VHH binders against Mitochondrial amidoxime reducing component 2 (Mtarc2). Designs and how they scored, part 2

Target 1, 303 residues: Mitochondrial amidoxime reducing component 2 (Mtarc2), of Mus musculus (Mouse) (q922q1)
Amino acid sequence: GTVAWRRTRPRRRRQLQQVGTVSKVWIYPIKSCKGVSVCETECTDMGLRCGKVRDRFWMVVKEDGHMVTARQEPRLVLVSITLENNYLTLEAPGMEQIVLPIKLPSSNKIHNCRLFGLDIKGRDCGDEVAQWFTNYLKTQAYRLVQFDTSMKGRTTKKLYPSESYLQNYEVAYPDCSPVHLISEASLVDLNTRLKKKVKMEYFRPNIVVSGCEAFEEDTWDELLIGDVEMKRVLSCPRCVLTTVDPDTGIIDRKEPLETLKSYRLCDPSVKSIYQSSPLFGMYFSVEKLGSLRVGDPVYRMVD

## First folded at step 4 (VHH; framework vhh_lunsekimig_d3)

Design u20 (from b2 with T99Y)
Fold by ESMFold2-Fast, scan of step 4:
Structure u20 (fold): chain B 303 residues (1-303), chain A 121 residues (1-121)
Amino acid sequence: as target 1 above (303 residues)
Amino acid sequence: EVQLVESGGGVVQPGGSLRLSCAASGFTFSDYALYWYRQAAGIERELIASITSGGDTNYVDSVKGRFTISRDNSENTMYLQMNSLRAEDTGLYYCAAGYYDWETGEYFDYWGQGTLVTVSS
């Protein structure tokens, strides 16, 4: 059994302090592949959803079920996805486009997969798309799997033993949490320290907020955006994946990571959580499901 | 080749004590967080104790004050000292080692084969 806490009674009405405005919303259907910019989204307890398409509900795996990310295959960031009602259309450099149905036959095999040492299931998306990724990456045999809401999700409770993990949530293929948020001002600050400028797509946030000061999002514990209530899980630690150029698929391995390490390392008191990884952006869980859109004000909920 | 080997399990009467050992080889032991998991009949495998590379410990409430996790980096060995044993402590005890390399995004985990602890009158 897992220790899980749920609200046993409704929360009282809280004061709202506007801290910014939603400037951009992205959904990333396939782990490590290009994001899709959307004007509006639903937020579920497992992350963003646009119609039938859910954030990080697809993942490229090796034949043995082990996850594949842009760290091993940087060219995954060049796979673009178009959302089309019941289908995803995939495009990549040097490839003919492929159309993938979102709803899979129940007879498709379920694979036992592994992400960061944790077990998770995925339904096979078929031989055609598997061969497409295998031909694109050219290193070994790959398959694409899809998470189903009837499957058991992954818990990240072990990453932070504080009271924030008393709230029960599960994720499919995201690294840590249902929602990832960065402010525009934080990116602007980082770019003042870089010779070669980077864009927000290096960091793959779901929600971008404008109108606040740099790194102000580090202080936001509880947010209301549109109809959606979110609670802080942890700061987003950055790894070598942030050095992959989303336009070229080339992994630099140094920048912007080395610059982030020069000023964004964690306080010594939380080094056991983040180690030597620099912090850039915030992870949130969804406490109240609903919709949000570009242009919505972002409020802190205060007592 | 990476190996984690548990030892020290056995049969003990309620109120007794056992010390489990987990001997590690094939990786840089001192860098890893270390864990003891318990698998009881009809119950999912649960984390009962952990110790970080820096020596910080955590315990599930049911064993707190009775069990003590420790590590000896010079011997590449982790221990679980179990005191005041109860019938509900019966199960297969697994050691595990985990390291999340935040810089590369890789998670390294290793598991032992388990050692049986039976608490019976």
Scores: ipSAE 0.000, ipTM 0.285, lowest interface PAE 11.1, mean pLDDT 85

Design u21 (from b2 with T99E)
Fold by ESMFold2-Fast, scan of step 4:
Structure u21 (fold): chain B 303 residues (1-303), chain A 121 residues (1-121)
Amino acid sequence: as target 1 above (303 residues)
Amino acid sequence: EVQLVESGGGVVQPGGSLRLSCAASGFTFSDYALYWYRQAAGIERELIASITSGGDTNYVDSVKGRFTISRDNSENTMYLQMNSLRAEDTGLYYCAAGEYDWETGEYFDYWGQGTLVTVSS
């Protein structure tokens, strides 16, 4: 797809204000499956990359190409992934391990898939892994598809047609943006309001920031982390997927979503974007590609 | 070792007041969110009030306007001022401190031993 590049326009004088520190980095190779904690990552225009593995470049689909997420199949959150050289190793309760090549199976069928009402392509990953997911979930026949950068991603114009102010980018299978960031303080604040505590993995961020105030990330427009420049896209709206326990695969349907709705609903002026979904975390696009690591200071770029 | 010690409980008439204290040691008090939980006989422990490291407060509906949570970071102490006490406020009151371990992704709650509040005429 489209490679984001640093603009040739004369750069403004930027003041760098440290707002926090990177405390955790996760990559999620398969949509809805467990994340992999990494100490360092590359950020590309289409999201995080660790070696040859890209964030949300694999997705489970029905035979007809419609996406499957933990909303329909909560036990997907229990599928763990190990990264080894050129392979993904998948594990799940009651299943034998399966090994999947990272390399695109270029001779396999391309599926026309649908993701949040938009068309997107995916290369079939073969019958063995399809049967593995089908046997694990036990509800219907499933396939696994892999995105390739030669395929057309979902553009901001298609994702947010009424929001012309958004910068141009595209994504494969992530919900809305290349990078998803939440602060530790925001999770701590939420947990002060909950009888049963939740951990960050309920929310599936790529980057976790420490050392700031609760919901301070809602105000960050442009960030420098390591070599990477990021720009705010939108707040992250939350749905019933937020209520799936990442350790049990059980969907609660009520918390923490009910509590988030009590205090994190959007301003009426932006209801067309967020509807009645509560807001928790921030979406960013990558403006300058590069590396970042756990322990890096997070700077806000201000003029 | 993290230690939380509650004090200030006792017997009080309906409409009376009590101030509970929670003295903390073994962690950087100012960095943590702090909680008051109540356990009544035969009922699971419930969260009644919380205060973030930044001082933002939350209350369960049954105590709003009657109870006030506060913290003193210089003394490593959290307080619960309880006014207009009712019979249903009777229970064991527990202090708790929450921390999130970013390496393991787990949330840890540290608990005090509890202090008994009895509202009776």
Scores: ipSAE 0.000, ipTM 0.163, lowest interface PAE 18.1, mean pLDDT 84

Design u22 (from b2 with T99S)
Fold by ESMFold2-Fast, scan of step 4:
Structure u22 (fold): chain B 303 residues (1-303), chain A 121 residues (1-121)
Amino acid sequence: as target 1 above (303 residues)
Amino acid sequence: EVQLVESGGGVVQPGGSLRLSCAASGFTFSDYALYWYRQAAGIERELIASITSGGDTNYVDSVKGRFTISRDNSENTMYLQMNSLRAEDTGLYYCAAGSYDWETGEYFDYWGQGTLVTVSS
């Protein structure tokens, strides 16, 4: 058998050093669609959960199960989601609202999907929402699929050969890891170098931290936030998808990516991991499950 | 066209040895991380050994000290030396080469066809 997820073990006594404060928390229910700002969240082994809604548990696919990204369909970033107890309400420019049940449609077809060269399953969400996305995007036929924890997640291949490389993180439709974190100071620094300013939503983090220096998050290995313990996985490499304006759905293809490449390329010692991609933000795994909230202090765990 | 061609599988008694080879063509072999996966009947494919472009190696606990992964960049070939074989090592062995293209957000993985290793008495 494969190891799906490791349980958090009791740890040695640690000293806590405050490095910042949580200023914003987002979940992104549907891959590539707008995030939802929340005041508190649970962190599970597969990512953030607010009530019944899980981070990146829905995905738009082609009829053959291949994922679509903002590279092919930049206007996906304009699909806004409102959370209701048993439903997601979807809105998009030029579209009537549609209501999607959060409950898995367990009698519907399972699609064999493919993300970043890896196989993953998704339960079809029905013809009504499929037609809604097809009518919105107008390029080809699309379906929406939903992940369930009874399905096997993607074991993300690691490029770095360490103990963490053999760790079998399961993720559903996120790119790499359960939690993505960026500091406000890093965004401020980037914007000093850009003619057209960008906002945090270009980068789609789950957690935003204030009160630290620019790129200080690059040095954080183990964090305690609220009840949640997190461990660094890798730096977040950025691609052309970060050039999509979240307010217009227009893909620039150059900025802020070209500016990031001018000063945020990796050290030569880790070039085998990141190649020529610039680094902006951090990926974390959840080592101890729990809740965190906007306003919580962010601590480094020092042992 | 990218190809990975595996060889060296076969039938061996417990305690025996086999050497698997994976010959690669159609890509810059030295730039890729390389992997051996094992799949037993009815069980999901498991990563058992890896070697980076820089030569760093990793193994699952069940094969540590018994299996050795290596690469020859001049011949575009990866190897798995398998010693002290056990019945539980029986399965299809796949070689794979992988790189993540962060520019496009796509993972490039190339897979061999698999080679069968049977450990039986």
Scores: ipSAE 0.000, ipTM 0.270, lowest interface PAE 12.1, mean pLDDT 84

Design u23 (from b2 with D101S)
Fold by ESMFold2-Fast, scan of step 4:
Structure u23 (fold): chain B 303 residues (1-303), chain A 121 residues (1-121)
Amino acid sequence: as target 1 above (303 residues)
Amino acid sequence: EVQLVESGGGVVQPGGSLRLSCAASGFTFSDYALYWYRQAAGIERELIASITSGGDTNYVDSVKGRFTISRDNSENTMYLQMNSLRAEDTGLYYCAAGTYSWETGEYFDYWGQGTLVTVSS
């Protein structure tokens, strides 16, 4: 595996400015499936971890290794996950529950998988859970794969070949960065513009911050939350996946995305990065590992 | 309806040159970031070069100074000029256009079928 490196620049003395408070923390073990609300979490260089469970370390794939998301299979958002000791318990409408061990036998096959045009490995989680997803989705044969920290993650050089200024880090199955953050005030603002209100789960953030102004998170470069130091990567561009209702699994294909496009498109100077995607939320890398919890103050670090 | 078609591959001796083309149709070419990927025997498919809608370029270290990516928005075509070719450059070369979200190629909706480059032993 590749080793992830952090900046080794000498530390400047920083002023701390409180910008909000952590109101919610979610971990999403399986890509596109329901999040698990937690009171506290560790932040590692590859994202949030609760005990042995890591954010987006599992994903559903087709037999040929291509990733499957709620864009193709919206009902994935209805798969609920319970964290239990060394196991994940999965539930979904119309299905018997299934228990998945977190530690897999080394004899389990490693698949070559593809995410957003990049190759990444995943260890097969076994026939029982593969059949469970296949029976639930009913469209074709599926498998579940798990990332192992001994495997090579997707590096910033591969994720952002045109953005050489970005931090050196690795991710497993998250879209681009270890941590995804959005404010409650930004959701409130969006809902004033919508005929039917949406909830935070449409956008799948790891950390929700209260007590700031709408879209204030767009200005935060470096944060301290609990013991954890985070650095801005990029704004979060939104796609049709945000139109999937997390309670019904029905894909609207229009809202809230059309409303976001009406006022949240990027400045022309950064169109090469974001194209025509509206921006809602912020991606961060982890600079200093540690723990954080619901109720922690969120500080911006300034010179 | 939407297509990316690679051309210009072939057999060449070490030290030689090739120019690959990727012709696009069915989408607004000028709005997208464009990529060249290579899949070689015994090596996973890798991103070797990219060009943003604004014309900024990036390269993997093994091809820096030897390969040049460019785009012609008026012809809806992307190019890869390959100089000083080595045996390890042998592989199937794919062009890709990123749609939605971000320059990372999030949802590569459009891929070519690939063009084979063989650097003779």
Scores: ipSAE 0.000, ipTM 0.198, lowest interface PAE 14.0, mean pLDDT 84

Design u24 (from b2 with D101E)
Fold by ESMFold2-Fast, scan of step 4:
Structure u24 (fold): chain B 303 residues (1-303), chain A 121 residues (1-121)
Amino acid sequence: as target 1 above (303 residues)
Amino acid sequence: EVQLVESGGGVVQPGGSLRLSCAASGFTFSDYALYWYRQAAGIERELIASITSGGDTNYVDSVKGRFTISRDNSENTMYLQMNSLRAEDTGLYYCAAGTYEWETGEYFDYWGQGTLVTVSS
C-alpha cells in the first residue's frame, strides 16, 4: 500500500535588522500642549497610551467646535501636563494649576467638532477648564473636549481620499497617524544648516530613535520595537507650527521651516500628497499592539 | 473676507437631477482641495466627493457613477452634478475648501452654510 507523506515546507521568516535604539518616548495628551516624556508606553491601534492617558485624546476648540492649535494660539505649547492615575494637572505661565479628571460624566455634552475639514466628536470637559483656557489665551472663548473610544475616529479613507492604497486605521485628534517617529541624526543634520539650533520638541514626535544615519527613517517600511509592529503611512509634512519655540511660545514663522524647504521638499512624483511642504519625520500605523520602552532596539522587518 | 456660498438646492423627484454650485471668494481658490459633504437627519456629516487642486476626483461608493464633482478656477466655483437622485440623497449639502498653505504652512478648512436637497415623490 501507499502511505501519504505530508512534509510542511519551512515557513518564510521575517528577518530582523537592527537600525537603531529608542532614545525617547513622548505622549501629548492635549493637541498642541506640552509633551510628557515617559520611559515606557503601550501602543494601541489609535496611538500611544500610558495608563488611562492617550496621545492627542484632548483638543482645545472654539465654542463652534472648530479646532484650535498652536498655529493660531502659539502659547498652547507652554501648557504643561502632569500625569496622575485618574487626573491630568495643567499648568501655564500666569495661571493657577487646574486638575482635570480623565473619566468624565457620561452626561457631559458631546460637541460636533471640525479638524482639518473632517467632522469628529468630543465630550465637553466642563466649564472650569474651559474658563481656564479662555483666561490663559485671552483672545476668545474656548472649550476643551475629550475623545471617547465609543466615538468614531477619522479614518484613513477620509484623511487621504486620493490614497486608496493606504492601510485602514483611525485617529482621534492627531494630525494624520497614530505614531510619529524622528531620528536624532536627522535633527543633528538639520541643526548643521541652522544659525539658531532647534530641539526635538519643535517637531513633537512620539518616538525618537538614535544610532542611525540622518534621514535613514525615510526608508523604513515595517518596524518592530519591543512587542509593537508598525507600518509606514507617509512622511511627515511640516507647517508653521514647526516654527513655534516650545520654551517661549513665540512663533517665528520662518525657521526652521525655510531651511527645511531648502532641502527637504518631496519628489515631483508625490507632489499630489505633499504639495510644497518640507518632509521631516515619519508617520506609522500600529499593526500589532504591545508595549515598548526607552532603550529598546528598533528593528526593520525585511522579506 | 473668506466666503463659500452654496446654491442650486431644491426639491426633486426620484430619478431627477440637480446641479449644486459653490462660489468662493477671499482666497486663492486654485490652491485648495475642495469637498462636498452631506448631512442627513440622524446621520453624521459625510464626505461624498472631493477634487484636488490638480483636478483628481474621489467619490463615496454610494454616489459613484451618479455624481460628478468639477471645478472652474477662472470663476472660483466648484460644482456637483447629481444624477439619478434617490430618497437617500436627501440632506444638507456643504461645500468645503481645505489646503496646506505652502507659504504660511497653515492648514485651512473653510465651510459654506449648506444648501438643502430634498428627493421626494
Scores: ipSAE 0.006, ipTM 0.278, lowest interface PAE 10.2, mean pLDDT 85

Design u25 (from b2 with D101T)
Fold by ESMFold2-Fast, scan of step 4:
Structure u25 (fold): chain B 303 residues (1-303), chain A 121 residues (1-121)
Amino acid sequence: as target 1 above (303 residues)
Amino acid sequence: EVQLVESGGGVVQPGGSLRLSCAASGFTFSDYALYWYRQAAGIERELIASITSGGDTNYVDSVKGRFTISRDNSENTMYLQMNSLRAEDTGLYYCAAGTYTWETGEYFDYWGQGTLVTVSS
């Protein structure tokens, strides 16, 4: 096993201020596919884990190893996943269900994949599931790959080479960080500005928090939830993928992104990080591993 | 058919200069952000320079002040001017075209084959 390195520093006097309550927890086993709502999860240094299933440890790729997401194939958001102890069951409109074992034979080919300009490995999940995705998407040949913890993840230094102040962590196939959090109040605020309402699943958070003010999560630096300590990485920049309707698989390309751009652009001082992407939600790293559950109080750690 | 073709690589002494070109065809060049990546033996491919469709440039710290990225939309060509070359700059240089955003999923639409730069060492 890989032991994730954590920053340590002298402990100051801390107070725990409750800022909300966990209202929902989602794990997304396959990048761009539907999330699975869970009542409880482990938080590892590489993200959420429920039993043998880890967040974003599977990814659809082209035959050459390049990642495929809902930007190219919006219908990926319609692939539903049922968790079992030793397998995933996949369902999609117009498809017979397919069962995928979580543990793959060591003889399965390892692909050299590319994700956000970075090299990352993935073990081939076999011809049956590759043909299933190819038949579902109908545009070209696809394969499914699985990360395992013996492989090297994408490091903070590679993800943010100019941002030396960020915590040292690794991710497999998530975009930027191990944990993604949004508040219910922020979604309510956004919806007051939209003609057609959107739901939380447009934004694919792992943790949803209730009981706080809109965009209050933008101010949270260090959190304790259950046994888990997490630290702010960056705000979540949003792009065209947020315009894919999770119920229809139709990409709008305009809303809610245009409305987010009207009021959620970054301060000029951090434009080098976010460019013109609007900000909605927060990325966190896991500083102390443990369990959390729906209904847990969310504490801000303040000195 | 879409193509990105690199040229201008070669062997140069430390302190020398090279100009790399990346000629594009088969897509609307002016709409894309463009990138130079470097791959050294045994080291992962690294982004060294980028230029947006609007002309904004970014560089990795090790090449700031020495390398200059530019684009000519009328000629569908991107350039990398490399000055004060060091042994550490040795590697395969790849051009790429695509969207450079964290949440959009697909990072690159097109890649070149690479051009070799060897700084005598």
Scores: ipSAE 0.000, ipTM 0.283, lowest interface PAE 11.2, mean pLDDT 85

Design u26 (from b2 with D101P)
Fold by ESMFold2-Fast, scan of step 4:
Structure u26 (fold): chain B 303 residues (1-303), chain A 121 residues (1-121)
Amino acid sequence: as target 1 above (303 residues)
Amino acid sequence: EVQLVESGGGVVQPGGSLRLSCAASGFTFSDYALYWYRQAAGIERELIASITSGGDTNYVDSVKGRFTISRDNSENTMYLQMNSLRAEDTGLYYCAAGTYPWETGEYFDYWGQGTLVTVSS
């Protein structure tokens, strides 16, 4: 059969306009768990990669394969991850640390999992780490699964059947796109409207940009950062997960979400996409793979 | 306390019709977007139809013009009217509810247990 082409190369003679500078880069190996700040990263078609560790290539599932997120188990945000060449080290309050090999035995069972209404595979990470999460969360039995690139990801055709204009790409366990970006100025603007200030970690972006105006990222269609070209997918809709304090694991259920709803709802013309979710941050796909680092200028590409 | 219960599945001849219902309890139904998914043997579960809290509908291309999704907020029930049924429509039909469309990356809060539709020639 034929495959749809995904654009991965820059056009010749595009004009570059600097719109900001990369101030932070985070990778989140396990869905809903604490992010790891890095000075540089590779961007692949399926998201950020640091060495052998890939963004959201692990997730916690229930015994029936359904995903578990911080909306159900807010204390997942307190699970910290240390990146080692061939291992992940996990720590959490009240727990002994556990070490996971990144390369799993091929004999480990592949589970059928469910994520945002779609089927996706995951290789079982073993009973020891399953028991570790089960003991930490204390609610029910859990397992940890790992995606690998030989598995089929969730395609844009399945993620966005109503949005035929989107180029073809795949994601593993990220919500809907390979890269999530927010500006510092947008966070500053939000905080002027809040009694209790929130930090960027509430919103879990991969890339944070400084030096632009508040919500200017909402206008960026195509970016060049370092060697990487990325293209706008959608604005990032926010849910009650943004009310989980990343330092305490306590879910507020009201702020900053209620404040975001007061001024960041979508235009009625796109309500079929976003409904009543407030918009904060941008989702991008990777068009040209490469490296980027903290301190890199962020360029908008225009024809 | 919270549940979604599907009904209306059965065995039909090609060209026949079925109406599926998804009855909800334990949450504020009118705030939720609602979805019908189909799981056929040997293939992954796919989105068939959706309806937003405001009543906007979307369909996968293979069912456009044949299937109609609707909701009754007073009865806390979502429906799928299936006309001109084909053998390839055979599968388990699941309802799901979420506060956002699946396109937004929000996970579904609630799923039903499924109802079986068999179209036999």
Scores: ipSAE 0.013, ipTM 0.326, lowest interface PAE 7.3, mean pLDDT 85

Design u27 (from b2 with T104S)
Fold by ESMFold2-Fast, scan of step 4:
Structure u27 (fold): chain B 303 residues (1-303), chain A 121 residues (1-121)
Amino acid sequence: as target 1 above (303 residues)
Amino acid sequence: EVQLVESGGGVVQPGGSLRLSCAASGFTFSDYALYWYRQAAGIERELIASITSGGDTNYVDSVKGRFTISRDNSENTMYLQMNSLRAEDTGLYYCAAGTYDWESGEYFDYWGQGTLVTVSS
């Protein structure tokens, strides 16, 4: 084939415009379970890492390997996780605590799992934690699986096959991107429209930014936070999972989703991507790995 | 009920041609991006071709120039024209539409059951 020639120019230094400050950082080790607030994190190609703990590297599955989320089992949002150097400690209402080692024997069975219509592997976390989730949820038999970086993740080509313009990345068990970011001002705006106020934990962001205007994050393409460079993937479409109260595990099915639909629907030109889902928050990929912390300034990289 | 039904698979000699069809029902076909995936024995299911609601197409390098994806929104049908078939094109071919039901928060991949293509001497 013919290679298109492009005239080489020196790279123009990007201007940095401060748009806010990191006010909170959360890691969510187990899909649908409670987040853990951290003061500092590393950002890898596959998302946030705090010590040995990686964001959404564990998930609850049915015996057939199909994923389970708070949509089917809302009480998953009540499972709290404490990070210890080599262990996760899990607690839930009515349950005795259980301690899960982060490093599993390589002899533990690999399950073929199914996550949003895509095949993905997970290493079995053992019968003790499987029985713990089964006893907690009380509806059917469950298992917990852990992703290993030796396994193949879900690529952008598989997640968004028609969106060839998207940068290449992989994810384990996150819905669609390595990093999820929302501003405090956007939550404040939403709450002015709600009879019952909601907190940030309804939306499960990794990074919360303060000091900007409501929905200003919708305009951010390339960010520098600490040592980390991030690039916009897509707006975050919201579903019935946002109606699960993170303190009670009760699914409302209406709010805040109905209020979001009243003013946050996408333009018809992008309906094939977002359909009828309202947009709240932004998905980013990690372009330059590094660390970031609460209190760091958030910069847009502008040309 | 949402359904995708593939047809047109079969046995063909190297260098031959096949046309796969994917007939859709139960959703607004014209709103969705559509995909052909291939699964060979011992290999993970891979995307080989896609077409957007607006008609833009994309292909993996191994099939580019040989395969053509198209859609007919009036007939709720997607096609894959496969030319110059090679032994490595052998596999189960799946059609898919939409990877997420944003309203319910479920990923409802609307997948067909697959159609077998065997390229053999």
Scores: ipSAE 0.000, ipTM 0.229, lowest interface PAE 12.7, mean pLDDT 85

Design u28 (from b2 with T104Y)
Fold by ESMFold2-Fast, scan of step 4:
Structure u28 (fold): chain B 303 residues (1-303), chain A 121 residues (1-121)
Amino acid sequence: as target 1 above (303 residues)
Amino acid sequence: EVQLVESGGGVVQPGGSLRLSCAASGFTFSDYALYWYRQAAGIERELIASITSGGDTNYVDSVKGRFTISRDNSENTMYLQMNSLRAEDTGLYYCAAGTYDWEYGEYFDYWGQGTLVTVSS
């Protein structure tokens, strides 16, 4: 068995170097659906939480439990989510809005789902929202499932079995890590190379940082933002999902991915992790839980 | 029409050997990485062995030195040779074929129905 090590000893005081400022924070409750911009958030070991809403704790699945993403159903990016106390309100083009309770009855069926070749559980959100997604997407029967913290997440060992040096953490329905961060300068650099400009929502980061140089985030090992300490996991490899226009739901299949591939491929030494995927943005784990907000300085922690 | 079919499971005594086969149809076998997963009663399904399209192998520590994964692209078949079997190796064994293509943002996995291996004394 793999030993998960959490340090309970007091951390040494670290030197702080300001590298930027938080310019935007997004939480994405449902995988592939539109993000919710927030002025502040809590960071848990499994990712961002705003009130009772957790990042990527809901997912659309086929009846057989396989995940559905914007690659198969690009129009998922047009599903808007509003948080209202204990409820999510879902809206989409051509649809009447529906209200989904965040707290589900414990009697709701638990499905065995599959993400990236891994098994993960999800509690059924009920027939009403299942029919809503089925009517919106029109291609086959869909269901919505919700993760809860009593369920087992996907572990680092299962996500990267060849990379035993990676820190131990768990995720529910996010692709790879609890926190995803990109700098504004990196987006600006990418856009200098594109005929049609793209916005940050193509890449779905949780945290956007301003005030640094392009791709400087690639060098950040440990960050302090607000009360939260984060540690680098990996660079964020990009896929065809980044070619879906978040305003139209139309999948381009080429840009910005082809441009990213022209200059953002990994070093050969880490090809076992990233294969041929271009790298844009950074994945972090949460080492010290706490809150952060838009306008907070971003500090790099160094010994 | 895309299918993976496992065979070779059965009941064996501790210390015995079994060879599992996974026959593939309906796709280009040589293009895919191939995997053996094990599901024991009450335990989450675990990846135990993998083989890339190029023939590179990887194993979970508990089976290293005892299990050998191999593939025959000409016969569209993958094998798991299991030696020195222990009671803890009891479980339903699944073959899977897939590629993680970050360009497509999904793991295309084809799964077999599973074959039962029981190691009993």
Scores: ipSAE 0.005, ipTM 0.247, lowest interface PAE 11.0, mean pLDDT 84

